# VH-VL binders against q0atu2, part 369

Target 1, 119 residues: q0atu2
Amino acid sequence: MLDKKARIRTSREYRNVFEKGKRLSGRFLIIYYVENALDNNRFGFITNKKIGMAVIRNRIKRQLRAIVREYQGQVKNKHDIVLVARAGIGKSSFEGMEKDYIAIMKKAGLFARNANKID

## First folded at step 17 (VH-VL)

Design vh13 (framework fv_recibokibart)
Fold by ESMFold2-Fast, scan of step 17:
Structure vh13 (fold): chain C 119 residues (1-119), chain A 121 residues (1-121), chain B 108 residues (1-108)
Amino acid sequence: as target 1 above (119 residues)
Amino acid sequence: QVQLVQSGAEVKKPGASVKVSCKASGYTFTDYYMHWAKQAPGQGLEWIGEINPDWGDDNYNQKFQGRVTMTRDTSISTAYMELSRLRSDDTAVYYCARAKYYWGFTAFDIWGQGTLVTVSS
Amino acid sequence: QIVLTQSPGTLSLSPGERATLSCRASQSVSSKYLYWYQQKPGQAPRLWIYDASSRATGIPDRFSGSGSGTDFTLTISRLEPEDFATYYCQQYESSPYTFGQGTKLEIK
């Protein structure tokens, strides 16, 4: 579970990330990210109907929250980051999503090279 | 046809709460933030707040913070706005309106028909 | 909070005349975050102009929006009877997403 301060909450903040941010594509995830002027990171999520039925989307949403929360301590401060789930994510495993997340965050320069689970 | 259909008029006593619904059809409910606005009789529009219908993140105009709560039910494509501790100056028409918040951004392009809330003793 | 001030509050004109409606912002608003809505009595507002100058689908070309920074204008080149309504500007630059108080366009 992420604290309210660690979430992108407003539509305008989402627009800012998409308009000014950099984009990196992974296998199951795309990230858009931009430096912010705050003391902390904020995360947003886009999961659309192409992923699958509500039961699949709810599983993906739960798993994405868990992954982001688990690695939040490894993310370089002062960024707004939006994770966009690709259509194929519905058929991925938890481990597959986790590996994809770590890979794209490292490629973006947002993660330490040897990122570890928070717990 | 894309449309937002709101619940019917309500009459409430001061101190009560009211919950207005806004049912979406004709588009993907989770692709658009849902916004709410107030229009007192003979007055202009005032933005109340917004909710991300996919993830549930909400944000309110500070003027209404602590008295307003926005929720949604994705299984029936319906958004809700609840106002608590009602007073006479909450008498107004309340509108829901959608706005796309990622690639292909929109203004408030589709609005509900409005719900009149009357607060009287 | 960005305050939008519309002028005049009421504009009385006849069909066939040109109408010019002003919207002034208390601080800079990017053009892409400035919108205009039309509202008739008993109806919900309707999106009229987006991105300061782009007409929404179905809006006649007699309507034009212009402006940048803090000064925005909605112009109607030749008023038709159906154009008499209240017009609101709105900013999406920062939360809370405020509206102007409206300009009521009425028949003389």
Scores: ipSAE 0.814, ipTM 0.901, lowest interface PAE 0.6, mean pLDDT 91

Design vh14 (framework fv_recibokibart)
Fold by ESMFold2-Fast, scan of step 17:
Order: C-alpha cells, then sequence, then structure tokens
Structure vh14 (fold): chain C 119 residues (1-119), chain A 121 residues (1-121), chain B 108 residues (1-108)
C-alpha cells in the first residue's frame, strides 16, 4: 500500500485540492491536482455509489491503490493529487484503469510522456 | 432525515478502553468525513480526530494520538471511535459530527446526540 | 495549533438588547474556515454560522457573523429568550481543528 506520508489524510487537504487545483478528465478517472509546500507527493481518492455494489467498489479501490503505488516514482514532486473514480470505472479492466491513469498523468505534465512501471 | 445516532452511555474503570459508535442515515456516508470531539463536564469542545469513511484514512489531534483509533464499516454506515487506557479526565460527552470534504462548505453541520463516557474507580 | 480566544467568557444581558461576541485567532484564518455553533445544556452543538458570515439553514436574521484574518464577531441585534446559550467559534484552517472556549450568553 502507499506510505501514510504519500496519502492525503485530512478533510482540509482534500478541500484545498478541489478549491485551488486543476482538473483533468480521462475515460475512467478525473484528477484534481495542486502544488504543495512539502517535498513529497500525496494522493487522495474519491469513489461514489454509482460505481456499483460493495464488491465492485472494493475491487476498484484495491486496483487504484496498486496502480498509484506502482507509478509513484514517476510523479513530479510537490503535488497533492486526488483521483475521482467515474461511474464507468466499475466496468473497466485493471489494464484499462492503468492505461487511463498513465494517459491522464502524462497529459497533466505530472509524468514523463514515455513513463513506464518501475521494476 | 439526515441523522447521526450514537451508542449509549458507558461506565468504565481506569485503564479500560471504550468504543463508541456513530450510525449515519439520510445521506451518502462516504461523501463526508466523520469527526469526533470531546466535551468534559462544564467545559468546551475539543477536536479528537477525523476519518475518511470511504478510504479509511485517519488523522488525530496529537493530544490523543496513541490512545485513540477511528474506524468505520461502510456496509452499515457506522463510524467508531475507540479510546484506550482510560483516565478520570477522559470522563466526557463524545460527539461525532460530519463535514463535507469536497465541493461545498466543510462545517460540522450535523452532529450525533453525544455519548457520555464516565471513568470512575 | 491555532488558538481561538473568545471574549467575554460570560455575557449577561436582557432580552431586546444587542449582543456582540468576539473570537480572536492566534494566526490568520480564512473567513471560509471560521464557523460558529450554538449549544444549549444537554444538547449537541448546532451549526449557526459558516464561512464567517453565512447563516445556517433556519437561523434567524437577527444573527450576523463578520470578520477576517484574526478577528471575528458574532452579533445578535435584538436578543430573544431562546438565544441564551453558549456560542463557540471554530477554525478549519489547519489541523488540529480548534474551538474557542465559548461565550455563555445568560439572562441578566
Amino acid sequence: as target 1 above (119 residues)
Amino acid sequence: QVQLVQSGAEVKKPGASVKVSCKASGYTFTDYYMHWAKQAPGQGLEWIGEINPDWGDDNYNQKFQGRVTMTRDTSISTAYMELSRLRSDDTAVYYCARAKYYWGFGAFDIWGQGTLVTVSS
Amino acid sequence: QIVLTQSPGTLSLSPGERATLSCRASQSVSSKYLYWYQQKPGQAPRLWIYDASSRATGIPDRFSGSGSGTDFTLTISRLEPEDFATYYCQQYESSPYTFGQGTKLEIK
């Protein structure tokens, strides 16, 4: 799982990202992101009931955490990033979510354009 | 319609632990952080901590860190606060309260009725 | 942590009078993260004012909030009997989210 230091833990920090951040939409994900005053990145997540029943939502949560953790080394430092799962994410594959995440992060300038998984 | 209903009063001995529940209804449980606050008899309010009900991320006031644990069960829309190694000065009414953490105001707009915890020898 | 100091601690007034309650912060607090709550004995606090100046649903227009930076005020233009209660300010600018010690508004 992500280190506690790499997670947005407080409600106030979520509000900061939504109030000041930029928004970028993908197929299954929306990201909101803003520079922070720290030297590390922090990730937050929002899922909603429209995704599906608990078993589907729990699968999506596990897969999103795994994807973000796998690529954390590729993300430019000093950002708070919130991933919002779109309703259609419940029908996605792991590969589909991963591709969407990479595409969004690259488009936002938070990833190198040819970024791949860390080994 | 929107309600937070807390578990009933507890009487505990020093050194014991207590777990208070807060059941939400009338809204989407995961759209609001759940906060907990303490109010000792005749005193003001003190914030204890918060939990993200969807993802489980928690954060505590350092004064309580190490003795407090917040959890939730999304299947029954219930949040929990467990306070361990109880002391006499933990005697207080404990409140849960919700706060929206995305789009909109973040005030504690809905509160539970409170749970009196008495710590006595 | 941000310390909120309310004054006076107790305010004794009669119905019909104007009440002015102060809340001072040890550090700057954005107005959108300052809140006021009313609490009566035996009851949970109730949100009264949010974003320093916006009345919560159902709160009478005789109540007004104002202020910015470190100095915030709750004003009641003409006290009614049901207004006698304890009022707390709270900041949501930074964790830990702190409350003032309260101002008890009591009948003279």
Scores: ipSAE 0.756, ipTM 0.879, lowest interface PAE 0.8, mean pLDDT 90

Design vh15 (framework fv_recibokibart)
Fold by ESMFold2-Fast, scan of step 17:
Structure vh15 (fold): chain C 119 residues (1-119), chain A 121 residues (1-121), chain B 108 residues (1-108)
Amino acid sequence: as target 1 above (119 residues)
Amino acid sequence: QVQLVQSGAEVKKPGASVKVSCKASGYTFTDYYMHWAKQAPGQGLEWIGEINPDWGDDNYNQKFQGRVTMTRDTSISTAYMELSRLRSDDTAVYYCARAKYYWGFPAFDIWGQGTLVTVSS
Amino acid sequence: QIVLTQSPGTLSLSPGERATLSCRASQSVSSKYLYWYQQKPGQAPRLWIYDASSRATGIPDRFSGSGSGTDFTLTISRLEPEDFATYYCQQYESSPYTFGQGTKLEIK
């Protein structure tokens, strides 16, 4: 579970990330990210109906929360990051999503040096 | 047609709670935040709060924090606003309105018809 | 919190005249996050202008929005009878999202 402090909660904050942020595309995920003026990172998520039926979307949502939570300590501080699930994510494994997340975060330069995986 | 349809008028006693519904149709419910606003008789509009209908993240105007709760049921494309410990100055028309939270669309482009909540003396 | 102050509170004019409605913000608002609404008695507000100057679908071209920073204006070049209503500005720059108190446009 991500703490309230670590989540993008308002519609306007989402718009800020899309308006000002950089975009990187992975196999199953796209991230939009921008530096914030806070002392912590915040994560937002976009899923859409093209992913599949409710059972698939709920699995993806649960797995994305788990992945972000697990690697939270490795992410460079002071960023708002929105993860957008691509249609193909419904066919992915947990391991596949995790590897895609790690790859895209590394490519973005968002993984901090000497940060540790949590949980 | 894109439409937000709200529940009917309510009459409540001071100290009670009221739960207003807002049913969306004609668009993907989870693509738009749902906002709620208050309009007291003869007064202007006051924003109450918002909810992410996909992930459930909510945010409230400090004036209503502690008395308002926003929820949604994605299976029926319906958002709810519950206001507790009602006072006479909660008498108002309450509106829901949608806002796209990623680029390309104006915010608050579609509004519900309003729900009159009357709190008796 | 950003306070929006509209002026005048009431504007009494006749059909055919020009109307100018002002909205002043207590701090800077990006034009992308300044909206105008029309509301008639007993009805929900209707989005009229978004992004300070863009007309919503179906809004006649006699309506124009302008402004930036802290000063925004809604102009109606030649009033029609159906234009008499209350107009609200709203900012979406920062939470809590706020509305002005409204300008009531009434027939003289």
Scores: ipSAE 0.767, ipTM 0.881, lowest interface PAE 0.8, mean pLDDT 90

Design vh16 (framework fv_recibokibart)
Fold by ESMFold2-Fast, scan of step 17:
Structure vh16 (fold): chain C 119 residues (1-119), chain A 121 residues (1-121), chain B 108 residues (1-108)
Amino acid sequence: as target 1 above (119 residues)
Amino acid sequence: QVQLVQSGAEVKKPGASVKVSCKASGYTFTDYYMHWAKQAPGQGLEWIGEINPDWGDDNYNQKFQGRVTMTRDTSISTAYMELSRLRSDDTAVYYCARAKYYWGFSGFDIWGQGTLVTVSS
Amino acid sequence: QIVLTQSPGTLSLSPGERATLSCRASQSVSSKYLYWYQQKPGQAPRLWIYDASSRATGIPDRFSGSGSGTDFTLTISRLEPEDFATYYCQQYESSPYTFGQGTKLEIK
């Protein structure tokens, strides 16, 4: 589970990321990201009904939390990052979502080259 | 029609807890943050806190931190605010209100009707 | 926390007159994070103005919002009896999202 300080908790901070952030799209995920003035990274998540029924959405939510938590150590410090799940994510595997996350974060330049994932 | 419908009035003794509900209808519950505000008799509005109904992330006014807990049940599109260790100055009308947190931001555009909580000995 | 101070506390006017309500912030608030609400006795507040100057859906054009930085104003060009209410400003610049203490508009 992500630490409280590693999550975007307020509606105002989500608004900031969407207003000022950069956008990159992957196969199953879109990220919006902006540099923050804090000592750490914060992650937020958006899932919508287009993903599928509650059982599918709940699985996706658990798996996204697990992926983000596992790769926390690789993310360059001082960013607020919002992950938006695309409609097609409901048909993905855990491995597929993980690969998409890694690819999009690398493309954004958000992964530090010498950092390791957190178990 | 977009509506927020709150639970009925409560009378509590000092030291008790109260849990107020706010049931949403007419929109996608998880697309809007749910906020709670307090209005003591004859006084103005005071923001208590907010919750992300999709992911459960919450944030509270530090004045209420430690006594307030916000939760939700997405299966019934209902948000809850629980206030513990009640004091006489917690006597107030409590409101829930929704706010968009991505594209189309416009403030607290829909409010519940309010729930009167009376704390008396 | 950002403190919002509204003035006057009570404004007594007759229908047909112009009303000007002030909201001053203890520190700068971006216009896009300032809102006004109308509240009538026994009712929940209603969003009236968002982004300092944009009227919410269905709000009559006699209402206008203006201002920036620390000074914001709600103006009613020609009062109607239905405008009797308390008006609150609110900032969404930073948590906690504070409200002003309200200006009560009463008919003379």
Scores: ipSAE 0.762, ipTM 0.880, lowest interface PAE 0.8, mean pLDDT 90

Design vh17 (framework fv_recibokibart)
Fold by ESMFold2-Fast, scan of step 17:
Structure vh17 (fold): chain C 119 residues (1-119), chain A 121 residues (1-121), chain B 108 residues (1-108)
Amino acid sequence: as target 1 above (119 residues)
Amino acid sequence: QVQLVQSGAEVKKPGASVKVSCKASGYTFTDYYMHWAKQAPGQGLEWIGEINPDWGDDNYNQKFQGRVTMTRDTSISTAYMELSRLRSDDTAVYYCARAKYYWGFSPFDIWGQGTLVTVSS
Amino acid sequence: QIVLTQSPGTLSLSPGERATLSCRASQSVSSKYLYWYQQKPGQAPRLWIYDASSRATGIPDRFSGSGSGTDFTLTISRLEPEDFATYYCQQYESSPYTFGQGTKLEIK
């Protein structure tokens, strides 16, 4: 569950991610990400009015939080990550968004929290 | 045409609560954080807190934590600041101000006109 | 929290003179997170300088901002009657975002 500790809450923290972070684009999502000085990950979200009407935007918001929460244990620690929803996301399926998220996170090297484990 | 319009002046007794509104127009309400600041008579500005109007994430200056609550209603592009358990030193003009939080960053470039809150017995 | 100290508290000058306003931070502030606001009595603050040295839209070129680290300055090269107001610096480096106490520029 994304509790308050796992959320980017301040405007300054969003600005930091956009100014210093790396950017990767997927089909429905763009992520901006930067390593933080904390011992946990924080997630932020940007949804654009071009996504669609309130009903569609609310569905997308709910689904994005669900996807991020489902996979948060697989994300490498110490990152601030902002997900930006592209306009086309309003026409996506949950499965399509999920696959896009996984693909982007893997490409960014942010997935597999226990990767590179030494015995 | 971009503007923030705040609710009118209020007079409250100690211990009461006050809820100030800030209605945005001329821009996409959810693209900018809404901030609130306090200015006591003859004094400088003090930042109270901020809210993400799209996602509802809020953050407060610890000095006001526990007494202030920020909310918004996206259907009417309006942000609210509620201050509870009012004291005489809460007498001040309260301002809302916007700040863009993604690419195309904007500092506090647009401010509301201010709302005078007077706390007196 | 970062404390911003402005000096002088009041500056009494005549039109045509040069004004220099100081803002000192208790710890380092990146220039890109230092702003100046002008406020006239009964009015809301207005953004004047952003990123320590960039003039906001419509602000006359007689105004200049400078500084880095802990020391920032707002300079008005030749005062006009409309420039007499209170000026506040503000840092956006870290929450809580703080303002200086203000420098009141008043007519002699």
Scores: ipSAE 0.799, ipTM 0.892, lowest interface PAE 0.7, mean pLDDT 90

Design vh18 (framework fv_recibokibart)
Fold by ESMFold2-Fast, scan of step 17:
Structure vh18 (fold): chain C 119 residues (1-119), chain A 121 residues (1-121), chain B 108 residues (1-108)
Amino acid sequence: as target 1 above (119 residues)
Amino acid sequence: QVQLVQSGAEVKKPGASVKVSCKASGYTFTDYYMHWAKQAPGQGLEWIGEINPDWGDDNYNQKFQGRVTMTRDTSISTAYMELSRLRSDDTAVYYCARAKYYWGFSYFDIWGQGTLVTVSS
Amino acid sequence: QIVLTQSPGTLSLSPGERATLSCRASQSVSSKYLYWYQQKPGQAPRLWIYDASSRATGIPDRFSGSGSGTDFTLTISRLEPEDFATYYCQQYESSPYTFGQGTKLEIK
């Protein structure tokens, strides 16, 4: 579970990331990201009905939180990052989502050079 | 049609709590933040707070922090605002309003009809 | 917090006249985070202008919004009887999101 400090909590902050941020698409995820003027990273999440039924969306939500938490320490500081789940994510495995997250974060230059799993 | 329908008027004693509901229909509930605002009799509007209905992240005006709690139930597309330790100056009409927070931003384009909360002895 | 001051508090005019309503912010507000609402007695507010100058769906062309920084204006070119209401500006620049005290537009 991410601490309140590590989450994008307000509608205004989401709007800022979408308006000013850069966009990078992976297989199952799109990220929007922008530098912030804070001491920490903040994460936001978007899931939509095209992903599937509530049972599938709830699984995806749990798995995305777990992945972001696991790699939290590898992310370059001072960024607001929004993860948008693509429609196809409902058919992905946990490993597939994790691999996509790592690949997209590395491509965005948001992971440290030698970033690894926290555990 | 797109609607926000709020629960009916409440009369409460000082020190009690009140929980107002706001049921959404005609749109995807989780695509819009739900905001709440207060309007005391003959006065202007005051923003209370907001909640992300998909993820549950909430944020409150410091003036109400500690007395207000916002929640939601996605299975019935309903948002709730609970205000505790009621005082006479909490007598007001309370409104819910939606705001789209990604692609195709909109802000308070749809409002509930309002819920009158009266706090009296 | 950002304080929004609306002037005048009450504006008494006749149908056919031009109305100019002011909203001044205590600090800079990006135009894309300034909104105007119309409210009639016993009704919920209704979004009227968004992003300082864009009319909401269904709002007549006689309404226009303008301004930037700390000074914003709502103009009604030729008042109709249905336009007499209270108008509120609101900023979405920073939390807490604040409203002005309102300008009541009343018939002379």
Scores: ipSAE 0.810, ipTM 0.898, lowest interface PAE 0.7, mean pLDDT 91

Design vh19 (framework fv_recibokibart)
Fold by ESMFold2-Fast, scan of step 17:
Structure vh19 (fold): chain C 119 residues (1-119), chain A 121 residues (1-121), chain B 108 residues (1-108)
Amino acid sequence: as target 1 above (119 residues)
Amino acid sequence: QVQLVQSGAEVKKPGASVKVSCKASGYTFTDYYMHWAKQAPGQGLEWIGEINPDWGDDNYNQKFQGRVTMTRDTSISTAYMELSRLRSDDTAVYYCARAKYYWGFSVFDIWGQGTLVTVSS
Amino acid sequence: QIVLTQSPGTLSLSPGERATLSCRASQSVSSKYLYWYQQKPGQAPRLWIYDASSRATGIPDRFSGSGSGTDFTLTISRLEPEDFATYYCQQYESSPYTFGQGTKLEIK
C-alpha cells in the first residue's frame, strides 16, 4: 500500500508522464517515467481488460502495489513513474513480476542504494 | 453509443447529504477518469474533483475538500459523487464528464446530462 | 490556481457577423491543455475545441481556436442562428482544473 503522497492522483499527471516520459518495456511491465518538481516519487498504474477477468486484475493490482511499496526506498527521488501491465502479466508469478520490475527500474537508472544504509 | 447517464433530481434539506450517480456505457469504464463539475443557477462551471475508476485514486478541488467523496463501482460502470453537510449555495446542476488518462487522450469529450440538486428548508 | 477570464461577458451580434471570444489565463497554459465548450440553456456543456485549435468531432469549420501562453481566442467566422450559446474556456494544465466565467453570445 502506498501513501497518497506517493501516488499519481490526477488524470493530468498521468497524461504528463505519457507525453513527456521515457518508455522502457519489460516482459510483463512497461514503465513510463519523468522527473518531477517534487521532493518525492509518485507511482501510477494501468491495468486493462486484456489481462483477464476482475479476479485476475485484482490480484495483479495487489501484487503490483506490494512490489512497488517493497522497493520504494531504492527508487531515486523526484520521479513520476507509471507501470503499465502487459496482457501476459495475468499468467505471471509474483516472483516473475518482481524480477521484471527490478530489471526495468535498474535499466532506467531509477534504482539507487537506500541513502539511509551505512554499507 | 458512448454516453454518461446521471441520476434524477434531488431535493434536500440543509445539513443532509446527497449522492449523485453517473452510469457509463459504450466504452471501457476504467480507461477514463471521471470528473465532476458544479453549475449554480445562472453561473459558470466549477470543477469539483476526479477519480481514477480502475485504482480509486481521487483528487478534489480544495474548496470542496472535506465535504465531497467520489467513489465508483466497476461491476456496473458507475461513478458516484457524495456531497455532505449541504447548504443553500450547494443548489446547482452537477455534471459528470470523462477524461482518458492514457494512449489516445480525449478530455471532457462526453458529459452526463446533469443532476439538479436543490437545497431548501 | 489558474484563473481564466473571458471577455466580453456578453456579445450581441447578428447572424452573418464574425465573433471573437477571448480567454486570458493568470498563468501560462500549454495550448494542449486549453479547451472550449458550447452550452445551451438546459443542456450539458459540449466539447467544441480541444488543444486550443482542434475542432471536436462534428464541429463546423467556421469555428477556429487559436492562442498560446496566456491569451486564447475562439473565432466564429460567419455566425449561424444555432451558434448563439454560452462558450466556456477551460484549462487542464494543473489541478484544480478551472473554467472561465463564460461569454454569452446573443442575437442583437
Scores: ipSAE 0.809, ipTM 0.894, lowest interface PAE 0.6, mean pLDDT 91

Design vh2 (framework fv_recibokibart)
Fold by ESMFold2-Fast, scan of step 17:
Structure vh2 (fold): chain C 119 residues (1-119), chain A 121 residues (1-121), chain B 108 residues (1-108)
Amino acid sequence: as target 1 above (119 residues)
Amino acid sequence: QVQLVQSGAEVKKPGASVKVSCKASGYTFTDYYMHWAKQAPGQGLEWIGEINPDWGDDNYNQKFQGRVTMTRDTSISTAYMELSRLRSDDTAVYYCARAKYYWNFSAFDIWGQGTLVTVSS
Amino acid sequence: QIVLTQSPGTLSLSPGERATLSCRASQSVSSKYLYWYQQKPGQAPRLWIYDASSRATGIPDRFSGSGSGTDFTLTISRLEPEDFATYYCQQYESSPYTFGQGTKLEIK
């Protein structure tokens, strides 16, 4: 999925985002985000059992990874971003999650506008 | 109620691998990182690494990098630490311990009972 | 990596006395990421103090933690027989998360 360097891997890095980060709530997702001192973005994820049964949680996890990967190139560099799945995400469609992600990232000022992204 | 239960003692030959398990109960397994620490006989504690039990992201102490692998199985709330290419100085008690990593953070507040691994020829 | 140095390595005292255990860090550690653990022979470590000064659940009030930056202290105001154990400080400021070498509190 995301390159190892594009993932928040340590518990201390998660704590940093929650301590110092800004919070923005969407319909199905909440993001916590803070500028980092690196050359790249790092993503972390919080999903809890309130989402639903294992089958539902595993599907949501796969879909969240796919969405973040798909839009990775549009995210402004030098941020640590944690996505927290809200309980209602288990009832959402892939398109619904995708639209929510785009909307909250734009509201946070984390998506580049008017950009022509390349491979 | 809240408990971490580790697998039993192991005796291994140099060059072998050992895989220790740590089964969690009484709390939401995915809300806490699982950490592993080493304690050689008569020595202090040494942190080995950590794993995010929800997503599987792991991070290791450089000293053990390349020989240690941490995994988990969320369906049975169990974390694993595998140490390969065992040496005599890997003889130690190995502990798992949890730590809350979002919102209300915690120290290593709950520990497993320890697993003695003996490496001898 | 942050190195934690505990002193003394061994502290020999009698019940009823005051014990002062020191932990020095090679670089600054936020108080919220400094912890103390007690360990008795054959047992797992037990969380004793968190956030440098807060007692964990069930820990007697004769124990107190203090300090900030690079210098931290664990104090036991009046030693009881059950307090003789090894105490470790630990930092969670930076990976790898490190422990001090321990201070063994033994009966004189």
Scores: ipSAE 0.819, ipTM 0.906, lowest interface PAE 0.6, mean pLDDT 91

Design vh20 (framework fv_recibokibart)
Fold by ESMFold2-Fast, scan of step 17:
Structure vh20 (fold): chain C 119 residues (1-119), chain A 121 residues (1-121), chain B 108 residues (1-108)
Amino acid sequence: as target 1 above (119 residues)
Amino acid sequence: QVQLVQSGAEVKKPGASVKVSCKASGYTFTDYYMHWAKQAPGQGLEWIGEINPDWGDDNYNQKFQGRVTMTRDTSISTAYMELSRLRSDDTAVYYCARAKYYWGFSDFDIWGQGTLVTVSS
Amino acid sequence: QIVLTQSPGTLSLSPGERATLSCRASQSVSSKYLYWYQQKPGQAPRLWIYDASSRATGIPDRFSGSGSGTDFTLTISRLEPEDFATYYCQQYESSPYTFGQGTKLEIK
């Protein structure tokens, strides 16, 4: 992500999302999310070594940034959202990961009105 | 065992830069933020900033903003703190410390041994 | 920023006595984010108490932490020679994360 304002930057902010947030699990992703008191949404990411070797983890990190960036403007205002990559994400295609993200965000009610029409 | 091992003492002239390293072992480097703190001789501790070792997101105490840069190299589980435009009052021991940023919280339980930076002409 | 004020600055006592160290915050701090450290000369700070009242691994039961809101206390029920050190409180409630100025516990 290009905009530092759209990222969860501090360890304490991550802890807040995990302590206060709601959880939804998809096939490759889990999201934790909570309303914030800011004018914007912020995204954080958790990727662990169980995903695979460095080359696989770096691909997943690059693809997750791209997906979140593409749909950033369609997310309902004023949330802190942490994406946790599940171990199986290393076997996913870009399209599979994108579909999982969209499905989870819709189920959480986090997509704005216009984004909910994309099938 | 879990350890944070810092680089050795440095002597620098005013206006120079110093880069201190903190090498992690015995745990998954990317699961814990790395924090840095300063302790001037005979004084208390002062928090400098933090870095997400997986994604690189950083955040600094405004007092050091513009003079401090935190980076990391995940391939060697090492975090770095670079302080520029050194002044005599930057003479201090600098510490790194870890804090887990997701479930299974464990904050500031492991610290580096400290790196003495002396700024003198 | 949250300012932590520790008192007294220096506490002179003898082994066997009770020590009470205060940490007062300029703003409310959740007990979950209040820590105490012990530091001896030439050594790194060592985490002593976390969550305001939980002892870190290996810390003797003569140490107890208490408090909430803006007022926190570290108590040592019966001082041992190895307890003479500087103690710092720290808050992790709000960035920038801050430490108190320390209480030096010294032998009378």
Scores: ipSAE 0.782, ipTM 0.888, lowest interface PAE 0.7, mean pLDDT 90

